# VH-VL binders against Uncharacterized protein C28H8.2: the designs that were tried, part 3

Target 1, 141 residues: Uncharacterized protein C28H8.2, of Caenorhabditis elegans (q09243)
Amino acid sequence: ANFISDPRSMFPKMVRTKNAFHFLQYFMGTFRRMFRNKTEMIEHFNYYDDQVKGTDCHIQEELDFARFKSYFDRYTRTHYNPEIRIIFAIMTKDSSHMTVEFHVTSQSWFGFEDHFHMIIRAVNDENVGWGVRYLSMAFNC

## First folded at step 4 (VH-VL; framework fv_bepranemab)

Design g5 (from c5 with heavy chain T50F, light chain K35D)
Fold by ESMFold2-Fast, scan of step 4:
Structure g5 (fold): chain C 141 residues (1-141), chain A 119 residues (1-119), chain B 112 residues (1-112)
Amino acid sequence: as target 1 above (141 residues)
Amino acid sequence: EVQLQESGPGLVKPSETLSLTCTVSGGSFSGYYIAWIRQPPGKGLEWMGFISYSGSTNYNTAVQSRVTISVDTSKNQFSLKLSSVTAADTAVYYCARSPYYDILTFDYWGQGTMVTVSS
Amino acid sequence: DIVMTQTPLSLSVTPGQPASISCRSSQSLEHSDGDTYLEWYLQKPGQSPQLLIYEVSKRFSGVPDRFSGSGSGTDFTLKISRVEAEDVGVYYCMQGIYLPLTFGQGTKLEIK
């Protein structure tokens, strides 16, 4: 499989494991480290068929790591207490998806009318391990 | 002020199941991982497993077939069950909190509860 | 499993003197994000372990600045610049990156 890569990315290009759970924990840890101060993280584990495409939001598709990071940095910089949903969608061989969602909230929360979703799709290449195949962002309409 | 408090029977017979609870108070455990770590008398620390608020678990392979960790959010309690105990399971059992999943750092620990396995 | 080896197993120091404890891992603890996940814990007699240092060199909240951590790859050191009576106990290093999580065997610090 074609894995997204960028030496400057905040995300690991690939995790050399055949265990989807181990791959997911590396990315979850990255976001927890970013938001450990003054934030609460809530995780939800669901198994769904392509749940992220069921939204009424505009999805910005086919981002590389640099653009994905740029969107993330812009949102967190311009919204110091952001509401961000970070959605991991991991495709399994039986065409089901394991979806893990982070909801990042501030302890001094105030609402936003615009909601930003970061969507990370990962796939396992039997010879290489788990890697990010697809990055996108969705904006609440 | 975050507090973790372990409780258990203190004494269990060989071949029985050990059951311990960890109660969390004074802070949010949402988004945190709770681990169980044991220490046999006069020896070092051994990680047994962890659980997230959402119920996801991971266990040390050395005890994986005998251990179950669960969470009851209505009681703010995390439980450890260890089946088929032997004298080798005699230890002080701790629960500890980690704010990270892929990089476990135990920032707060319970006081520990002593478990003796004896006939 | 990653093996964590501490030296010395015990040391005795006069109050106000420095102390140094070493920890070696059987393989590199550098994560794919470029950071290294080596932690130090202190267990005072009759008490639970407490976090002193995380990510090799970062002091946990409330830990005095006389404690410092350093190292890279597989070789790590915890230093106490001037030992106080309250520092007595067993020090453990831990790797926080690979499952199963593993601790060093411990180093007992005593005062003369």
Scores: ipSAE 0.000, ipTM 0.523, lowest interface PAE 13.8, mean pLDDT 73

Design g50 (from c5 with light chain H31W K35D)
Fold by ESMFold2-Fast, scan of step 4:
Structure g50 (fold): chain C 141 residues (1-141), chain A 119 residues (1-119), chain B 112 residues (1-112)
Amino acid sequence: as target 1 above (141 residues)
Amino acid sequence: EVQLQESGPGLVKPSETLSLTCTVSGGSFSGYYIAWIRQPPGKGLEWMGTISYSGSTNYNTAVQSRVTISVDTSKNQFSLKLSSVTAADTAVYYCARSPYYDILTFDYWGQGTMVTVSS
Amino acid sequence: DIVMTQTPLSLSVTPGQPASISCRSSQSLEWSDGDTYLEWYLQKPGQSPQLLIYEVSKRFSGVPDRFSGSGSGTDFTLKISRVEAEDVGVYYCMQGIYLPLTFGQGTKLEIK
């Protein structure tokens, strides 16, 4: 199986990692930082495959990368103080595939604490390393 | 699809506590905000308060001292309690949903439940 | 608290004619993110309110294209290009940005 690396034309291409632990640290770190500004958000997007697919239980539709970027753009502008924690993680023996469930919390500017579950499925590309191929914003919908 | 349904006593005596329940069906309400909005007969809409799935609340200052909104995740139910009621609290009470990706936009409403405060 | 003022309070139109409803807020509804959180709801006789327009001009799913919203800052307008019998009811604007959330007093639309 082979996968195409994610091209970025607007900024120098960020280097991914082949190490699963480093990938999770970078993914979670950039997730937290993307609430600061759009440049940080673009750094987080570097960890996604261009053909990433997934779901959001609120919309109840299969989403592509453009839809997720729009969702995160809105979410980061309306929430602050994000926290992301690993609930479950499993990796194949050959270190080619990984499934991770996160619990995300944040504060809305209206003063509410918000919660959701997020599941990713990631693939370790031979050339560029780990990238997200599937994203669910509410895994039980 | 998601549906919301209010239920309550219909008639409450002055000085007592009004208790209403909103039941969510047809899907998970995890990640939603649920609001209570009331409408006195012949008048406009008044927001009373909003609760997140995690139980965080915000209340309209006009009713803040008397209102409590809570959630029972095991039953998919949200409740509103309003203490020390008077005739001014006579209204149709609605619960409404706002998904967190579309903040405080009330996309689905319950059918409403009429509450009369009278002796 | 943000005060939302609607004009007119009632209007009567012949079927197929346009209708226009104004909403004014006591302060700007534009947030620091550049979005404006002004919504329009319709309550048909004997029914619950339903969302028509959110973020000033975005039409909610299933809402006919004869409905349009516009405006900025403190002044907003809901337009119906050709009024149909099913459009009868009370229209409310709402600001969704400042707590407490506040509604306009409502505009009753009737067919002549």
Scores: ipSAE 0.006, ipTM 0.597, lowest interface PAE 10.0, mean pLDDT 82

Design g58 (from c2 with heavy chain I34W, light chain K35E)
Fold by ESMFold2-Fast, scan of step 4:
Structure g58 (fold): chain C 141 residues (1-141), chain A 117 residues (1-117), chain B 112 residues (1-112)
Amino acid sequence: as target 1 above (141 residues)
Amino acid sequence: EVQLQESGPGLVKPSETLSLTCTVSGGSISGYYWAWIRQPPGKGLEWMGTIYTSGSTNYNTAVQSRVTISVDTSKNQFSLKLSSVTAADTAVYYCARVGDYLDFDYWGQGTMVTVSS
Amino acid sequence: DIVMTQTPLSLSVTPGQPASISCRSSQSLLYSDGETYLEWYLQKPGQSPQLLIYEVSSRFSGVPDRFSGSGSGTDFTLKISRVEAEDVGVYYCMQGTHLPFTFGQGTKLEIK
């Protein structure tokens, strides 16, 4: 097959956390473990809002949820030993919004190091909890 | 539908640099590995190298000292430069997308490059 | 470099009959991530290669179900259950597990 199943179709949308620290812990943890773990990938995508939008600094049009799932599925197939770390984080005083910049490093499947920066804007939904509303990726930007 | 098209000179003189460009249409170049593969007349396929859109490259050791692959995501293109060419570099050159299982899932139609004085 | 050896180098098949092509690698193609990066390609006369099978046994989009792949470790097989006229061309196996990526020498399939 040359298509990616919608991860949300395998699981009902789970209640996320309203705690910002737990959100970041789960987001980063599932990101690390989703390289070769389909269940962790499905769980990771649960932390994205259905209306998530974003950019790659080199792409001329905005990306939607389906394109991000495709992106990460391809990336995780060809890379291993991921490391993700926060280099900047700011949250509104009311805990309604946060912006986080990550630095991601990994090894390509034949061993050279790859890296990129990822910025998320997350919103704390009153009923569901934290979810990524916007994702920007920077490769050589 | 993703399509790839090679472009560049069909004739290159010995000792010069071969330059080829692959233009991607029908899909974004971002988030994929992209490869160059060549086929000398009457012979099999030889992988030249692969680039990820971050700029990270891997080259076949047989050509590593002479090959450079680059990507220009703003133009949806990636390119091959092969220096110090000889008659042994005469081949059809293909560009290809690397899929999720390190497979070459879409190929350009190929461009014939002859190294001759 | 991993050497990929195909047998036979050529075969002629009557339409509707099965065909089988073997590919043997000089080292195991099982990667540390548990995947086996072995693919099969078909190059029809005058055309670019096209992907048939990836990860040993997965059929690429649009590839007829008469094509199947199997194998593990160092031994792999491509089978065509009933050969059609449009199947003529050169078949290549390829490994993506180890650098450099290497192709078999090719198997030419002809119709009798």
Scores: ipSAE 0.006, ipTM 0.605, lowest interface PAE 10.4, mean pLDDT 84

Design g6 (from c5 with heavy chain T50I, light chain L99F)
Fold by ESMFold2-Fast, scan of step 4:
Structure g6 (fold): chain C 141 residues (1-141), chain A 119 residues (1-119), chain B 112 residues (1-112)
Amino acid sequence: as target 1 above (141 residues)
Amino acid sequence: EVQLQESGPGLVKPSETLSLTCTVSGGSFSGYYIAWIRQPPGKGLEWMGIISYSGSTNYNTAVQSRVTISVDTSKNQFSLKLSSVTAADTAVYYCARSPYYDILTFDYWGQGTMVTVSS
Amino acid sequence: DIVMTQTPLSLSVTPGQPASISCRSSQSLEHSDGKTYLEWYLQKPGQSPQLLIYEVSKRFSGVPDRFSGSGSGTDFTLKISRVEAEDVGVYYCMQGIYFPLTFGQGTKLEIK
């Protein structure tokens, strides 16, 4: 309805990649840059499916895209100098799905080193390419 | 339901080291900061320090040289050690939780444990 | 260190009357992200502190709507529209923008 109520609607839809390696490269690159400002954060969100769902082990209910955007907005306001690394990645034989675990580290503006694990399940759409369908954040639960 | 429970010796002699534990039950402390906050009798709240689940700490400069906070993930416990105690360290000691993703908000507190420093 | 100063240090109100507590910080609590990191806690007699309000004006879960917070920069106010017996205790403001975290000295609310 109102395009400015969703900041993502103010930007053209990104053409994603159908190549798994390029997807991971771009996903991780935009993740690092999203700590700079809201525009860079919106670029990272373009690698997610609109219907993305997931969990955080400390939240009892399933999270939707709006909830994840809110959490990342908060997290980027309190942390800086992110590092993101792949722990493992597996892809189906038909290159239609992949599951990736990342280890994320950052510095809290309050002087803490912080870290968490992030697991994505991504789906390769024939027209637009790879997008995150499921996101789980894990803090040693 | 999340509960935080402090425990300690109750009485500590001057110059000794005070050791307290905070046990988390009914939920996980993963994804949260845990802070120690004390209150001398009849006085206000004083923040002592804070720890992340990964073990990163920050301490109030007023006590930084004497205080150590640590975490034992196998026991779901946080500890505070305060060395060289004096009568000024007599207080109720609280542990309190703050979520990782939001501003520091102490949404759950333990019951507090009274520590008296006396001969 | 950011110094937090509360006024008054104590007040007595009759049930049903409003109460107002002020908190001033020695420097702005507004961050470059546009958020202001000011919180209010209540400690009822014999109990642990409990969170009432965060980000200046947002009520924590379960907090009655008779509590409201307002303010900006360095000047903040907690208001109780109609004081009830269960509201007695000591109110503390806290800044969460920088370490060390600091509390005001507390305001004792009593019923008369």
Scores: ipSAE 0.000, ipTM 0.520, lowest interface PAE 16.7, mean pLDDT 82

Design g7 (from c5 with heavy chain T50V N58Y)
Fold by ESMFold2-Fast, scan of step 4:
Structure g7 (fold): chain C 141 residues (1-141), chain A 119 residues (1-119), chain B 112 residues (1-112)
Amino acid sequence: as target 1 above (141 residues)
Amino acid sequence: EVQLQESGPGLVKPSETLSLTCTVSGGSFSGYYIAWIRQPPGKGLEWMGVISYSGSTYYNTAVQSRVTISVDTSKNQFSLKLSSVTAADTAVYYCARSPYYDILTFDYWGQGTMVTVSS
Amino acid sequence: DIVMTQTPLSLSVTPGQPASISCRSSQSLEHSDGKTYLEWYLQKPGQSPQLLIYEVSKRFSGVPDRFSGSGSGTDFTLKISRVEAEDVGVYYCMQGIYLPLTFGQGTKLEIK
């Protein structure tokens, strides 16, 4: 019964990319498309490490991947016309780490325009390529 | 875990502006919708309006010309202002949370604050 | 505005017996996403409303399984299989699909 609540666990992990530019294009592209259906959402989740951790500036405890998946599952069902833009990006010279701030906008079910900032820290794994290890939802911090 | 607490003046004179505050604490997972719902004595529930985490609002057309909802994100405080009040605005006022991902399903409610409009 | 009509407006039930409350909407509450946004709330005496059922039939966290919701389109029912003293209060249905949001007029449940 609970198995169905984690769509990523139903599918084999896809191979990522070691190219930073391709990673950002794929991450942002799949983010926009995950609002279309469950299959596209699973593709976006492929760009996160299974052990990804993060924060919400209004929550005192560390959040895990299951919490973020639940959030995005519901968010995509109640919002339309997503846009995601890079505000700031920095990468180490050896292409091992990057930090990116995104600005996300969308329209809610009832026509509200919503926005938030999302900060990721990604690591370029030697075997599978770039994956998000930390995700911070930035809301007026 | 999640708590909502309303506060207000209790008594307001006719023609004045009613001002209420809702403070949200604990368990907030980045973004949510806050609605204001009122209940006149002995009557049913009336939805007044809603505000998103980004400050976007929608108001019930019945009160749209008199109501303003705003947010102070630094304090997690939401305010309702209702102008030109009359005895018909006497009610218990509730704020209620809708999860960001499940808009307009009110999972947590404040305890309510009684507002009496009388001279 | 969508009109929500509840029947009956009041009912008295002996403890352990079932209770049934109906809610009718003036238009279909089914959304193009396949979901129906009909909710039930309970307001116990002197307390704030609390969510019982959302999306017609899904119980909110902590709600006993003696509460069940059913229906489709414009006709919905809340059933309590075995009424207990703690179930006393006013039950409201609400549609969450059209703005402005609208509630039924309420059904008062009393114990005999």
Scores: ipSAE 0.005, ipTM 0.581, lowest interface PAE 10.3, mean pLDDT 83

Design g9 (from c5 with heavy chain T50L, light chain L101Y)
Fold by ESMFold2-Fast, scan of step 4:
Structure g9 (fold): chain C 141 residues (1-141), chain A 119 residues (1-119), chain B 112 residues (1-112)
Amino acid sequence: as target 1 above (141 residues)
Amino acid sequence: EVQLQESGPGLVKPSETLSLTCTVSGGSFSGYYIAWIRQPPGKGLEWMGLISYSGSTNYNTAVQSRVTISVDTSKNQFSLKLSSVTAADTAVYYCARSPYYDILTFDYWGQGTMVTVSS
Amino acid sequence: DIVMTQTPLSLSVTPGQPASISCRSSQSLEHSDGKTYLEWYLQKPGQSPQLLIYEVSKRFSGVPDRFSGSGSGTDFTLKISRVEAEDVGVYYCMQGIYLPYTFGQGTKLEIK
């Protein structure tokens, strides 16, 4: 892996969008594109807070940003033709917090179709904009 | 440490259905495909098929019409059924795990169970 | 289906001497992701197969550094720098790029 343990060293905090619709558009768009190469994957990671935490249904440990980067790096090397769609989205009235569930479908280079559910909780930081603070993953769960 | 262990009848009559079970102990098998690979006496390895934890399957076309793989997550068990068996199905049958998130194909294998097809 | 062909079919070596096993695939095992899905497994007498090497040259956890893999495209080699008694068994190459997964016919390594 080309990623290090401290995500801030590899991915300096970017100023993102404060608009919720643009955030979702960019998040989903960069997710699809990250299957092409590592540069696009790094761009997708710019939409995550550097303190992001979360879970995977197959792993009992809490996951940090470095673990998610490693997971996506491995996953994108074994799959192609990703499709991502919103199953559920809710935003607070003040546009400060958002919870979104995505369904991801992709084809394995090993000859079958896999599905992958993601739940993100994102926070609209007043200085830098929307960033994912929590990520829950369910690969074939 | 995770262990995979196969079990089955040992002897099956021609034309009957072979049923084997792979039991996972020592941890969860979530996050893995489980594959079945067989080895006839004195011969090489043949991949038969695989199943995901959620139940999605893929089979080798050579046995596709006769093979069914299933999963029982409540028992940590994967099962292989092979119908209409003949002497050519005599083999050691292995289950092996394949991680969803890794480049390698089979990281750990069960110890194998010998199945003889004979009248 | 991808056909995997190993040479030699059997090999006898004196302890401490090197051994080399070749594997050829009927089509390229390099994928558009830049990875080559060629693996080596060892089956010791009376035991199940165990993974030695994946992605052509990467050693699996616990595999001694006397084992090395090399190759590209359709031609691959497994080398043992100094054969030890515990290395006896049948070695199989395998392609993991396309279903069905296919193995070579095996190479039996024995001590003289």
Scores: ipSAE 0.005, ipTM 0.536, lowest interface PAE 11.7, mean pLDDT 82

